# Miniprotein binders against Mevalonate kinase: the designs that were tried, part 1

Every score and structure here is a prediction.

Target 1, 378 residues: Mevalonate kinase, of Arabidopsis thaliana (Mouse-ear cress) (p46086)
Amino acid sequence: MEVKARAPGKIILAGEHAVVHGSTAVAAAIDLYTYVTLRFPLPSAENNDRLTLQLKDISLEFSWSLARIKEAIPYDSSTLCRSTPASCSEETLKSIAVLVEEQNLPKEKMWLSSGISTFLWLYTRIIGFNPATVVINSELPYGSGLGSSAALCVALTAALLASSISEKTRGNGWSSLDETNLELLNKWAFEGEKIIHGKPSGIDNTVSAYGNMIKFCSGEITRLQSNMPLRMLITNTRVGRNTKALVSGVSQRAVRHPDAMKSVFNAVDSISKELAAIIQSKDETSVTEKEERIKELMEMNQGLLLSMGVSHSSIEAVILTTVKHKLVSKLTGAGGGGCVLTLLPTGTVVDKVVEELESSGFQCFTALIGGNGAQICY
Structure headers, positions and changes below count from the first letter of each chain, unless a header shows other numbers.
ipSAE, averaged over its two directions, is called F for ESMFold2-Fast, E for ESMFold2 and O for OpenDDE. V2 adds 0.75 times the mean of E and O to 0.25 times the DockQ between the complexes of E and O.
[cut] stands for letters that were removed.
Atom coordinates printed by the task and the answers are left out, and those that the model quotes come from them; centres of patches stay.

## First folded at step 5 (miniprotein)

Design s1 (from X1 with D21E)
Fold by ESMFold2-Fast, scan of step 5:
Order: C-alpha cells, then sequence, then structure tokens
Structure s1 (fold): chain B 378 residues (1-378), chain A 117 residues (1-117)
C-alpha cells in the first residue's frame, strides 16, 4: 500500500511586518510543493521492524528500529488518538534530538534536524510504532520564506492521516480532503510547526492546508477564495535573513517615529484589504484591468516596506532589474534578503528578465498563486 | 550516487509521460533538476529542464514551459551541445505555437532544423 500527499508553499502578497502592528496581511498558496510518499511493507515481509525516511532529492536516508523509537518517544500506548492533536514536550524533543543525532548527519546538513524531529513526532502520534518507508521531496528552497517548513508539516500530516482513514479513493490524480479532515490536518501540522519554530503564527500551515488565500489581522485568520489567475516570478536572492532582528527593527522604528509609522501601517492595511477584494471579486472587471490594479498596489506596498526598513540591497537589485522590463516586484516575508515576487501579467514571456536575474546569481521560479491546498493521491 | 539518482528520476519521468501521467512526470523531472543542481551537473540540468518544459506544455501551461525551456537553452548554448539546443528549440517552437506566437514559433523551428542539418 502506498499513499502520496503534497502541500503547497506560500507567499505573503501584502501586509508582512505591518501585521505585527495591527494591519491586515494576505497570504496565498503557490503551486510549488513538498511531496510525501508513505509505503507500508507487505504483511509477508520478514524484516518489518524499521522506520525509514528518505530525502532522495538530497541523497540522504535515515533508518531507526521501532524499539529504539519507542525508547526515545514515551507515550501512553493505550490512548493514541489521531483525532486529538498533541504537542511535543520539551523533554520528548530532547529525546528525539538524540535519536536524530545517532543518524550521524553531515555537519553541513544539520539544518535538517528540526524537520526530521517533526517527522518522528508526527509519524509516531498519527501512525504509532509501525514499520514504513517515507519519502520526502520538496520543490521549495529551504529557509527562503516560501513556507517550506509548513508545507513539510502539512504534506507529512496529509499522508499520515490519509493512510489511517477508511475512505477509498477511486482516483487517477490528486484530490483534496474534506473540511473535517483539513481542520484536523491543519491542527496536527501546527504542532509540527511548533517543533521547527517554537511559536508559529499559524498563517503558513493554514494557507498550505486549505490553499487559496487567507486574510490575517490581530490573530484572526479568514479564508478567502481566489477568483482570478495570478502568475508570479519568484526570485530567491540567496541572501540569508535574521527575521527576529528585522521584526525588532520595525518595532524600534515605530517607537522612534510613532505617528509616521502608524500612517505607514494604516496604508498597508488599506492595500491588503483592497488586494483581497480585487482577487475575490466576480464582477465584470477584466483580468487585465485587475492585474494593473494589483501591480500598482504591489508597487505601493514595496515603498511602504522600504519605509519600515526591511528591504535589502539584493532585493532592490531584483526590483531594479524587473523595472527595466516594465514589471513590478515586492519582497515577500521578512525581507532583509529572501524572496522577491514579480507579478507576470497575462501574455508575459520572461526569458530575458530571468536571464539577467540568474546572471546576477539569483534563483528564479515561476508559480501560480491561490491554487490548491493539501492533496492526496492513492 | 547522484548520477544514478538523476537517471532513475529521468527514467521514471519518461515512463510517467508515456502513461499520460503528466503530473507524475512533473514530480520526477523537478527532482532530477534538483539533484543535478546540487551536484553541478549542467548537462543533466539542461536535459531535465527540457523535459519539464515539455511536461508543462502538455499540462496546457505554455508560459511555464517557456520558462523551463529558456533555462535549458541557455545552459545547452554555454556548453555547446548542438543536439540538445536543436531539441530545446523544437520544444520552444511548440510552446510558442500554444501561446499563439506563430512567428516566434517558426523562428525556433527554423533554427532547430538548421542545427540538425
Amino acid sequence: as target 1 above (378 residues)
Amino acid sequence: TPEEQIEEYKEEGEEAKEKGEIEEARYYFSFAIKVALINGDKESEAKAYNELGEVFRKLGRPYEAEFWLAKAYRIAFKIGDEKAIAEILQELGKAYEEMGKTEEAQEMFDEAEELAS
């Protein structure tokens, strides 16, 4: 038996940073996926005492005996409940960390440790102590702010939950889960995000699980339906960022310049609300006209992000390159590096702008935004 | 080895294409690209981009196809692989046809034919 799952990454279309200060933010799924394949051994298999994790795209494989996993991850075996998501205690995380350390990760790949820990926690809580081979592959660049950790948690949880439900799928392709299963999935994925990030906002896993778009303001998440196609060029600057320092810097600027920064945050709030309204609109406005309005709002948002102090010379280099081709770009996520979004109007061919960006050492992707959330394939 | 992993992904991607499982083919060629990139294998990277371009064209997404095929073309041109360039230009021509860019398509086909002869 084999089950496959995939989950999209995400981008923040507008409202990053300002959302910490009470403004609205809009996030959207992107059709770049993390994939998880879950295979259980046949009942006739003789050596069925192991859990194996394969990261084939980076040529890494990890394997544990189920007895060793049981030693490291204590639980009440009589009360395993997939319908009740469980937080991993700090004590259990330390035990899992030892289990990961025993696999002798190369020093240059230590960044994988939290993802492997999340895998072990989610697997044992949802499946229990049963043998399997789990293959994980991701189209998303790690640490670039495109929601790769959330996509991992969502895709893992989707595969694990799908293997445990009795529903049969007579499908020849990818299918979405129902609302009840998506809600359960999203809660489990959030527990996985806690292992990776400590105090996640819930935005990344929610948009990855449900797809489409979400609107977020003052701790409240509202799901939105995208009613127009949006195509983006995503440029990874390959410049690392310190998210905590960037968030702290904005807060310090707001203390030094409260009236000016309040106006900046209010302007971002208006932009985010208008972007959401345009994309959700089913009126008679043409796609081209909506694209022009979105283009202008993205340009305005980037100016306000500059006012918050979260751009970077690498981001500005990307923006300057795309402006020469009459395209509009803005940073997404924390800024200070990371990824830049460029709206691609209908009919746009991008070979020349991509050539220039890649010649500067940047990495380019293309993506549709506002599409599917978590999906399963049997 | 990285070479064996790339070959495995390419073989599985081709099999998926022959079966009409185009989303499955996307999966395999996407990860052939990732392994080639990590290992600096420019020849395999270009070939995998060409395959992914064909996949997106078959998914009805010619603008995505052009994106990947243009990457394939730039690499193949730099390494001087005339056979790969001709194959990529043929696929670019098909993508441009599906965009309705007939003149650009013909330019691609003409250049591919010149290189083949």
Scores: ipSAE 0.734, ipTM 0.895, lowest interface PAE 1.5, mean pLDDT 88

Design s10 (from X1 with S30T)
Fold by ESMFold2-Fast, scan of step 5:
Structure s10 (fold): chain B 378 residues (1-378), chain A 117 residues (1-117)
Amino acid sequence: as target 1 above (378 residues)
Amino acid sequence: TPEEQIEEYKEEGEEAKEKGDIEEARYYFTFAIKVALINGDKESEAKAYNELGEVFRKLGRPYEAEFWLAKAYRIAFKIGDEKAIAEILQELGKAYEEMGKTEEAQEMFDEAEELAS
């Protein structure tokens, strides 16, 4: 028996940083996926006593005996319920960490430890202590701010739930889950994100699970429906960033210049709301006309991000390159490096701009935004 | 081995493509690229990008196809693989046709024919 699942990464279209100060932000799913394949052995198969995790795209494999997992992870059958997502206690997380350490991760790949811990927690709570092989492959670059951890949690959860609660039908490809199953999936994925990030916002996993777009402001998440195609070039500067330092820097600037920074945050709030309204609009405004309006709002947002002090020379280099091709770009997420979004209007061919960016050492992706959330395939 | 893994992914991808499982073909060619990239296999990387480009064209996404095919072209050009360049140009021509860019499509087909002859 085999079940496949995939979940998208995400970008922040507008409102990053300002959202910490009461402004609206908009995030959208991107059609770059993390894939999970779950295989259960035949009843007569050898090695029916093992759980195996294969990270094939990076040539790593981990394997545990079910007896060892059961010894390390306390199990109370009275509390095990797939319809009730469970938080991993600090004590249980320490026991899981020992299981991960026993696999002897290479030093250069220690960043995978929390993801493997999340895998063990989600697997044992949703499936229990049953043998399987789980294969994970990701299109998302790690540490780039494109929501790779949330995509992992969502894809894992989708595969695990699909194997246990969804009716097994051989369909004609990828299919979405219904609203009730997506809500359950999103809550389980959030528990996985807690293991990776401690106190996640819930934004990344919600976008990955439900797809489309979300609007968030003052702790409230609202799901949005995109009613236009949006195509982006995503440029990874490959420059690392310290998100906490960048967030702190904006807050310090707001203390030093309260009136100016309040005006900046209010301007960002207006931009985010207008962007969301344009993309959700069902009126007869042409796609080209909407693209021109979005282009202008993205340009304005980038100027305001400069005012907040969160751009970087690498980001500015990307923007300068895309401007020569009459395209508009803005940073996404924390800034200080990371990824840059460039709107690609209908009819835009990217060969020359991508060649120039890659010649400068940047990594380019193209993506449709506002598309599908978590999907399964039997 | 990496070479065996790349061939396995390519074979699975081509089989999926022939069966009309275009999303499954996307999966296999995507990860064939990643394995080729990690192992510095530029020839396999270019060929896998070309296959991924065809996949996106068949998904009705010729602009995304062009993105992957352009990557294939740049690598094949650098390594001097004329056969790969001709194949990539043929696929670029098809992508441009589906975009309605008739002039650009013909340029690609003409260059491909010159290299193949």
Scores: ipSAE 0.748, ipTM 0.899, lowest interface PAE 1.4, mean pLDDT 89

Design s11 (from X1 with S30N)
Fold by ESMFold2-Fast, scan of step 5:
Structure s11 (fold): chain B 378 residues (1-378), chain A 117 residues (1-117)
Amino acid sequence: as target 1 above (378 residues)
Amino acid sequence: TPEEQIEEYKEEGEEAKEKGDIEEARYYFNFAIKVALINGDKESEAKAYNELGEVFRKLGRPYEAEFWLAKAYRIAFKIGDEKAIAEILQELGKAYEEMGKTEEAQEMFDEAEELAS
């Protein structure tokens, strides 16, 4: 039996940083996926006592005997309950860390440790101690703020939960899960995110699980349906950023300049709400007219992000390049580096812009915005 | 070996494409791209980008196809692979046709024909 799952990354369309100060933010799924393939051996297979994780796209493979996993983890399959998402205890996480260390991960790839730990936790809680081969492949750049960890947790959970479905979907291709299964999936994915990030917001995994768009404000998440195609060029500056320092810097600026910064946050709130309304609208407005309105709102939002002090010379270099080609761009997420979004209006070819950006050392992707969430395939 | 892995993924992707499983083909060509990138195999990287471009065109997404095909073209041009350039130009021509850019499409087809002859 084989099952495949995929889950999208995400971007923040508007409202980053200001959302910490009570403004609305809008996030959307991007059709760059993390894929998970789960294969169970035939019941009659001669050697079927192992759990194998293959990261074939980076030529890494990890394998554990089921006996060793049972020995290391202080619970057994008799406590397994797929319908009840469970947090990983500090004791269990330490035991899992030993299993990861025993695989002799190369020093330069130690950054994979938390993802492998999440894999072992989710696998053993949802499936238990049964043999399988799990293959992971991602279209998302690591550590760029495009939701790669959440996409991993969502795709992995989707594959694991889908494996409990006894009927194969013949010839259906990629299919979405129903609302009940998506809710269960999202809760499990959030538990996986806790292992990777400690205190995740729940935003990234929710967007990845449900797809489309969400708006969020003061701890409240509202799911939105995207009713127009939106194509973006995503440029990775390859510049690392310290999210904590950037968030702290905005807060300090708000203390020094409270009235000005309150006005900035209020302006961002209005932009976020208007962007969401435009994309969700089913009115008679043409796609081209909506694209022009979105273009102007993105340009305004970038100016307000500059006012907050979260841009960077690398981001501004990307923006300057795209402006020469009559395109509008804004940073996404924390700023200070990371990724830049460029709206691609209907009819735009990207060869010349991408050539110039890549010549400057940046990494480019193209993505459709507001598409599907988690999907499975048999 | 990396070469054997790339070839396996290319064959799986091609098989998926022939069966009409275009999204499955995307999955396999993405593996081929990553393995080629890690191993500095520019020839395989260009071919895999070309295949991914065809996949996006068949998914009804010619603008995304153009992005991947342009990457394939730049690599193939650098390494002087005339056969690959001709194949990529054929796919670019088809993408431009699906965009309604008939003059650009014909230019691509003409250049591909000249290289093939």
Scores: ipSAE 0.702, ipTM 0.882, lowest interface PAE 1.7, mean pLDDT 88

Design s12 (from X1 with S30K)
Fold by ESMFold2-Fast, scan of step 5:
Structure s12 (fold): chain B 378 residues (1-378), chain A 117 residues (1-117)
Amino acid sequence: as target 1 above (378 residues)
Amino acid sequence: TPEEQIEEYKEEGEEAKEKGDIEEARYYFKFAIKVALINGDKESEAKAYNELGEVFRKLGRPYEAEFWLAKAYRIAFKIGDEKAIAEILQELGKAYEEMGKTEEAQEMFDEAEELAS
C-alpha cells in the first residue's frame, strides 16, 4: 500500500522587492513538482522497525531505527494531534540535527540537512513512530528561487496527511485535497519551512498548497483564479544570490532616494494589480491581446527592478538573448542571479532560444503558470 | 547503481505509457533524465527526452513536447545516432501537426524518411 503526493514550485510574476515597501506582488504555481511516495511495510514483514528516506535521483538513502528516533525526538501519544500543527523547538531541532549527522552526510551535500530535519519532524508529528519508506524526487533546482523547499514541505505534508485520512478518494490519477485539508496541510508545511528558513513569509507554501495564483500586500494574502493559459520559459542562471543583502540594498536606496523610490514602488504596485486583473479576467479579450499586455508589463517591471538595483549581469545576459528572439523576460524572486522568466506567446517554439541559452551555461525549463496545487494519488 | 536506476525509471515509464497512465509516465521519464544528467549518460538522456516529448504530446501539450524533443535531437545529432534522430524527427513532426504547423511537420517527416532509407 502506498500514497503519492506532489506539490508545485512557484514564481513571482511581479512585485518582488517592492512588496517589502507596501506594493502588491503576484505569485503563481508552476507545473514543476516535488514528489513524495510513502510506503508502509506489510504487517507480517520482518525487521520493519525502521524509517527510510530515499533520494533515488541523487543515489542517497538514510535509515533510522524507530527506537533511535524515539530516543532523540520527545514524544507522548497524549500530545499527538495532527489537526494542530506544532512548531519544532530549538532543543528538539538540535536533537534532530544529531540524527542527521549520524547518517554521515557528505560535506558537499550539507545543504540537504535542513530538508532531512524537516522530514523527521513532520513524519513523527503526523504519523508518529511507525516504519515506512519515503521516496522524494524533485523537478525543481535547489536554491534557485523556484520554491523547492516549500514544495518539499507541501508534498511531504500532503502524503503524510493523506495516509491518515479514513475516506480515500480512489481515482484514475492525481486529485486535489478539499479546502479543510489544504488549510491544515498549508499550516503544517509552514512549520516545515520554519526549520529550513527560520522566518518564512508563508507565500511559497501557500502558492504550492493551493495552486493557481496569489496576490499579496502588507501581510495580506488573496487567492486568485487564473482564467488564461500562460506559458513561460524559466532560465536558471546558476548564479547564487544573497537575498538578505539584496533586500537591504533596496531599503538603503529607498532611504537615500525616498521620492524616486516611492515612485518606483508605486509603479510596481500598479503593474502587479494590472497583471492580476488581466489573468483573472473572464472578458472576451483574445488570449493574444492579453499576452501582448502581459509582455509589456513584464518589460516595464524589469526596468523598475533595474532601478531598484537587483538585476545582475547573468540576468541581463539571459534578457539580451531572449530579446534577439523577440521575447520579453524579467527576473523572478530576489534577483542578483537566480531565475529569469520569459513569456512564451501562443505559437512560440523554443528550440533556438533554448539552444543559445544552454550553450551559455544556463539551464532551461518550460512551465505552465497558475495550475494545480498539492495533489495526491493512491 | 545509476545505470540500474535509469533502467528502472525507463521500464516503469514505458509500462505506464503502455497502460495509458500518461502522467505516471511523465514522472518516470523526468527522473530518468535527471539521473542520466547527473551521470553524464548522453544516450539515455536523449532517449528519455524523446519519451518525455511523446508524453507531453499525448497530454495535449505539443509546445512542451517540442521543447523536450529539440533537446533529444541536439544530443542524438551530436553523438551521431541516426536511428534516434529519425525517431525524434517523427515525434517532432507529430508535435508540429498538433500545433497546426503543417509545413514544419512535413519537413520533419521528410528528414526522418531520408534517414530511414
Scores: ipSAE 0.731, ipTM 0.891, lowest interface PAE 1.6, mean pLDDT 89

Design s13 (from X1 with F31W)
Fold by ESMFold2-Fast, scan of step 5:
Structure s13 (fold): chain B 378 residues (1-378), chain A 117 residues (1-117)
Amino acid sequence: as target 1 above (378 residues)
Amino acid sequence: TPEEQIEEYKEEGEEAKEKGDIEEARYYFSWAIKVALINGDKESEAKAYNELGEVFRKLGRPYEAEFWLAKAYRIAFKIGDEKAIAEILQELGKAYEEMGKTEEAQEMFDEAEELAS
């Protein structure tokens, strides 16, 4: 039996940083996926006692005997409940960390240890101690702010839950899960995110699980439906960033300049709400007219992010390049590096702008915004 | 080997295309790209981008197809692979046709034909 699952990354369309100060933020799924393939061995297969994890996108493979996993992760069959997501205890997480350490991770790839720990926790709680090969491949660059950890958790959970469903839908291609299964999936994925991030917001996994868009304000997440095609060029600057330092810097600026920064945050709130309204709108306004409005709002939002002090020379280099091609760009996420979004109006060909960006050492992707959430394929 | 692994993924992708599982083909060609990138195999990287471009065209997404085909073209041009350039230009022509950009499509087809001679 084989099941394949995929889950999208995400971007923040508007409201990053200002959301910490009471403004609205809008996040959307992107059609760049993390894929998980789950294979159970045939009963007559020679190697029936191992759990194997293949991270092909980084040329790594991990394998554990089921006996070793059971020794490290205590399991009571009477407590297994797939319908009730379970938090990993500190004691269990330490035991899992030992299992990861025994695999001799290269020093330069130690950043993977939390993801592997999440895999072991989710696998053992949803499937139990059964042999399998799990193969992970991601179209998302790690550490770029495109929601790769959440996409991993969502895709893993989708594959694991799909394999445990007694009746499988027959058909070709990728299918979405129903609302009940998505809710269960999202809760399990959130438990995985806790292992990776400690105290996740729930935004990334919710967008990845459900797809479309969400708006977030003062701790409240509202799901939104995208009613227009929206294409972005996503440029990864490959510049690392210190998110805590950037967030702290904005807070310090707000203390030094409270009236100006309050006005900045209020302006961002208005932009985020208007962006969401345009994309959700079912009125007769043409796609071209909506794209022009979105373009202007993105340009305004980038100016306000500059006012917050979270841009970077690498981001500005991307923006200068896209402006030569009459395109509008803004940073997404923490800034200070990371990714830049460029709106691609209907009919836009990107060959020349991508050539210039990549010649500068940046990495480019194109993506549809607000599409599908988690999907499975049998 | 990395070369054998790339070939396996390309074969799986081609098989998926033949079966009409175009989204599945995307999965396999994305794998071929990743392995080629890790191993610095520019020839295989260009070919994998060309295949991914065809996949997006068949998914009815010619603008995304053009994105991947343009990447394939730039690599093939830098390594001087005239056969690959001709194949990529033919696929770019098809993508431009599906965009309704008939003049651009013809330019691609003409350049591909000139390289063949």
Scores: ipSAE 0.571, ipTM 0.840, lowest interface PAE 2.7, mean pLDDT 87

Design s14 (from X1 with F31Y)
Fold by ESMFold2-Fast, scan of step 5:
Structure s14 (fold): chain B 378 residues (1-378), chain A 117 residues (1-117)
Amino acid sequence: as target 1 above (378 residues)
Amino acid sequence: TPEEQIEEYKEEGEEAKEKGDIEEARYYFSYAIKVALINGDKESEAKAYNELGEVFRKLGRPYEAEFWLAKAYRIAFKIGDEKAIAEILQELGKAYEEMGKTEEAQEMFDEAEELAS
């Protein structure tokens, strides 16, 4: 039996950083996917006592005997329940870490250890101790702020849950899950995110699981329906960032300049709400008119992010390049590097802009915004 | 080997296109691109981008098609693969036609024909 799953990455359209201070933020799925293929051995296979993980996009393979996994991960079959997502204890995480260390990761790839740990936890809790080969491939660049860890957790959970559903119905190509299964999937994916990030917000996995768009404010997540096409150029600066330092820096600026920063945060809140309203609108406003309004809001948001101190010379270089072509750009996520979004109005060809950006060492992607969430293929 | 993996993913992508499973073709060509990138195989990278461009055109997304085809073109040009350049220009012409950009489409077709000759 083979099951394929995919889950989208995400971007923050508006409201990053300000959302920590009570403003509204808007996040959207992007049609760049993490794919997971789950293969169980045929019943006739003789030597199938192993769990194998293949990370095709980085040419790495890991393999464990099921006996070794059973020794390391406590598994009480009487408490195993796929319908009840389970948190990984710190004691169990330490045992899983030993399993990962035994695979002798190269020093350059130690950043994968938490992802492999999450894989072992989710696999053993959802499937148990059964042999399989799990193949992961991602269109998302690692560490770029495009939600690659959440897409991994969602895609992996989708494949694992799909393989365990007894009432499987045949679908043609990629199929979405129903609301009940998406809720279960999202809760399991959140447990995986805890292993990678400790205290995740739940935003990234929710966008990846459900797709489309969400707005969020003060711990409340509201799902949104996009009623217009949105195409973005995504430019990865390839500059690493320290999210905690950036968040701390904004908070320190708010302490030093409380009135000014409260006004900045309030302005961002208004921008986020207006962006959400434009995108959700079903009125007869033309796509081009909506695109012009969105462009202006993105430009305003970028100015406010500069006021918060979270831009970077690499981000400004991207913006300068796109401005020469009459395009509007803003950072997405933590800033300090990472990715930059550029709205592509209907009819825009990007060859010249992309050539200039890539010649400067940046990496470019194109994506439709607000598409599908987690999907399964049998 | 990496070359064998690229060929297998390319074959699976081509088979998916033949069956009309255009979204599945995208899945396989994304693998081919990653393997080509890891191994510095510029010829296979350009061909995989060209295939991905055709996939997006067939999905009714000619602007995304142009994005991938332009990447394919820049690589093929740098490595001097005239056959690949001609094929990519032919696909760019089709993408421009679907955009309604008839002058740009004709420029691509004319250049492709000159190279193919």
Scores: ipSAE 0.500, ipTM 0.805, lowest interface PAE 2.8, mean pLDDT 87

Design s15 (from X1 with F31L)
Fold by ESMFold2-Fast, scan of step 5:
Structure s15 (fold): chain B 378 residues (1-378), chain A 117 residues (1-117)
Amino acid sequence: as target 1 above (378 residues)
Amino acid sequence: TPEEQIEEYKEEGEEAKEKGDIEEARYYFSLAIKVALINGDKESEAKAYNELGEVFRKLGRPYEAEFWLAKAYRIAFKIGDEKAIAEILQELGKAYEEMGKTEEAQEMFDEAEELAS
């Protein structure tokens, strides 16, 4: 038996930083995926007592005996484990960490340890202590702020839950899960995110699970339906960032300049709401006309982000390059480095702008925005 | 070896294309690209980008196809692989044709034919 799952990464279209100060933000799925393949051995197969994890895109493989896993994580498997998402206790997480350490990860690969721990927790709680081979591959760059950890948790959970469904529909392509299964999946993925990030917001896993877009403000998440295609160029500056320092810097600027910064945050709130309304609308407005309005809103949002102090010379270099090609760009996420989004209007070819960006040492991707969430294939 | 692993992924991707499973072909060519990148294998990287470009064209996404094919072209040009350049130009021509960019398509086909000679 084989089950495949995939889950998208995400970007923030508008509202980053200002959302901490009561403004609305909009996040959207991108069609760059993390894939998980789950294979159960045939009864006659060798190694019918092992759980194997293969990270194909980095040529790493880990393997545990089921007896060793049971020793480290002792509890009974039940239907309640699948239907009731469970948090990993500190005691259990410490035991799982020992299982990961025993695999002798190279020091330069220690960043993988939390992902492997998440895998062991989700696998044992949803499937139990059964042998399998799990293969993971991601199109998302590591540590780039494009939601790679959430995509991993969502894709892994989708594969695990799909393998537990008695009624299976066979098809040639990827299919979405129903609302009930997506809600269960998203709750399990959130528990996985807790292992990786401690206190996740729930935004990344929700976008990855449900797809499309979400609007969020003051702790409330609203799912949105995208009714127009959007194509983006995503440029990774490869410049690391300190999110906590950037968030703190905005807060300090708001203290020094409260009236100006309140106006900035209010302007961002209006931009985020208008952007969401344009993308959701089913009116007679042409795609080209909507693209022009979105382009202007993105340009305005970038100016306000610069006013907040969260841009960076690397981000400005990307923007300067895209402006020469009559394109509009804005940072996504924390800023200070990271990724930059460039709207690609219908009919735009990217060869010359990508060549110029890559010659400067940046990494480019192209993506459709607001597409599918978690999907499965049998 | 990395070279053997890339060939394995390429074969799986080609098999998926023959079966009409274009999304599965995308998966395998994406794997080939990652292994080539990690190992600095520029020839395999260019070939895998060319295959991924064809996959996106067959998915009805010629603008995404152009993105990957342009990457393939730049690498093939830098390493001086004339056969790869000709093949990539033919695929770029098909992508431009599907975009309705007839003049650009013909330029690609003409240049590919000149290199074949």
Scores: ipSAE 0.666, ipTM 0.868, lowest interface PAE 1.9, mean pLDDT 87

Design s18 (from X1 with I33W)
Fold by ESMFold2-Fast, scan of step 5:
Structure s18 (fold): chain B 378 residues (1-378), chain A 117 residues (1-117)
Amino acid sequence: as target 1 above (378 residues)
Amino acid sequence: TPEEQIEEYKEEGEEAKEKGDIEEARYYFSFAWKVALINGDKESEAKAYNELGEVFRKLGRPYEAEFWLAKAYRIAFKIGDEKAIAEILQELGKAYEEMGKTEEAQEMFDEAEELAS
């Protein structure tokens, strides 16, 4: 039996940083995917006692005997239930960390350890102690703020849960899960995100699981329907950033300049709400007119992010390049580096702008915004 | 070897295309690209980008096709692979046709024919 799953990354269209201060943020799925292929050995196969994880896009393979996994990860059949998502205890996480360390992961690739730990936890809780080969391939750059960890958790969970849905094993191409299965999937993916991030917001995994868009304000997540095609150029500056320091910097600026910063946060709230309304609207306003309105709101939002102190010279270099091509760009996520979004209106070819950006050492992707969430294929 | 992996995934991608499973073809050619990229195989990277360009065109997304084909072109040009350049220009021409950019499409076709001769 073979099951394939994929889950999209995400971007923040508007509201990053200001959302910490009570403003609305809008996040959207992007059609750059993490793929997971789950293969079970043939029933007739002899000596089926291993779980193998292959990270194909980075040429790494990990393998554990099921006996060794059982020693490290506690199993209680009375409490093990795939329909009830379970948190990994700190004790169990330490035992899983030993399993990962035994694979002799190179020091320069230690950033993978939490993802591998998440894999072992989710696999053993949903499948149990059965042999398999799990293959992962991701279109998303790691550490860039495009939701790669959430896409991994969602895609893994989708593949694992789908292997248990035998009634739907025959289908044509990629298919979405129903609402009940998406809710269960999203809760399991959130447990995986806890292993990677400790205190995840739930935004990234919710967008990846359900697709489309969400609004987030004061801890409340609202799912939205995207009703227009929207294409972005995504430029990775390749500049690392300290998200915690950037968030702290904004908070310190708000303490020093409370009235000005409250006005900035209120302006961002209005922009986020208007962006969501434009993309969600079902009226006959032309796509071109909607793109023009979105373009202006993105430009305004970038100005407000600069006012918060979260831009960076690398981000400004990307923006300056895209402006020469009459395009509008804004940072996405934490800023201080990371990725920049550029709206690509209908009819825009990208060869010249991408050539200039890549000549400057940046990495470019294109993506459709607000598309599908988690999908499975048999 | 990386070369054998790339060939295997290209073969599976072509089989998916023959069956009309264009989304499955996307998966296989994306994997071929990733393996080529991590192993510094510029020739295979360019060919995988060319296949992704065709895939996105067949998905009705000629602007995404142009993005991948432009990447393929820049690599093929730098390494001097005239056969690959001609094939990429043919695919770019098809993408431009689907965009309604008929003059740009003809320029691509003319350049491809010049190189093939």
Scores: ipSAE 0.724, ipTM 0.886, lowest interface PAE 1.4, mean pLDDT 88

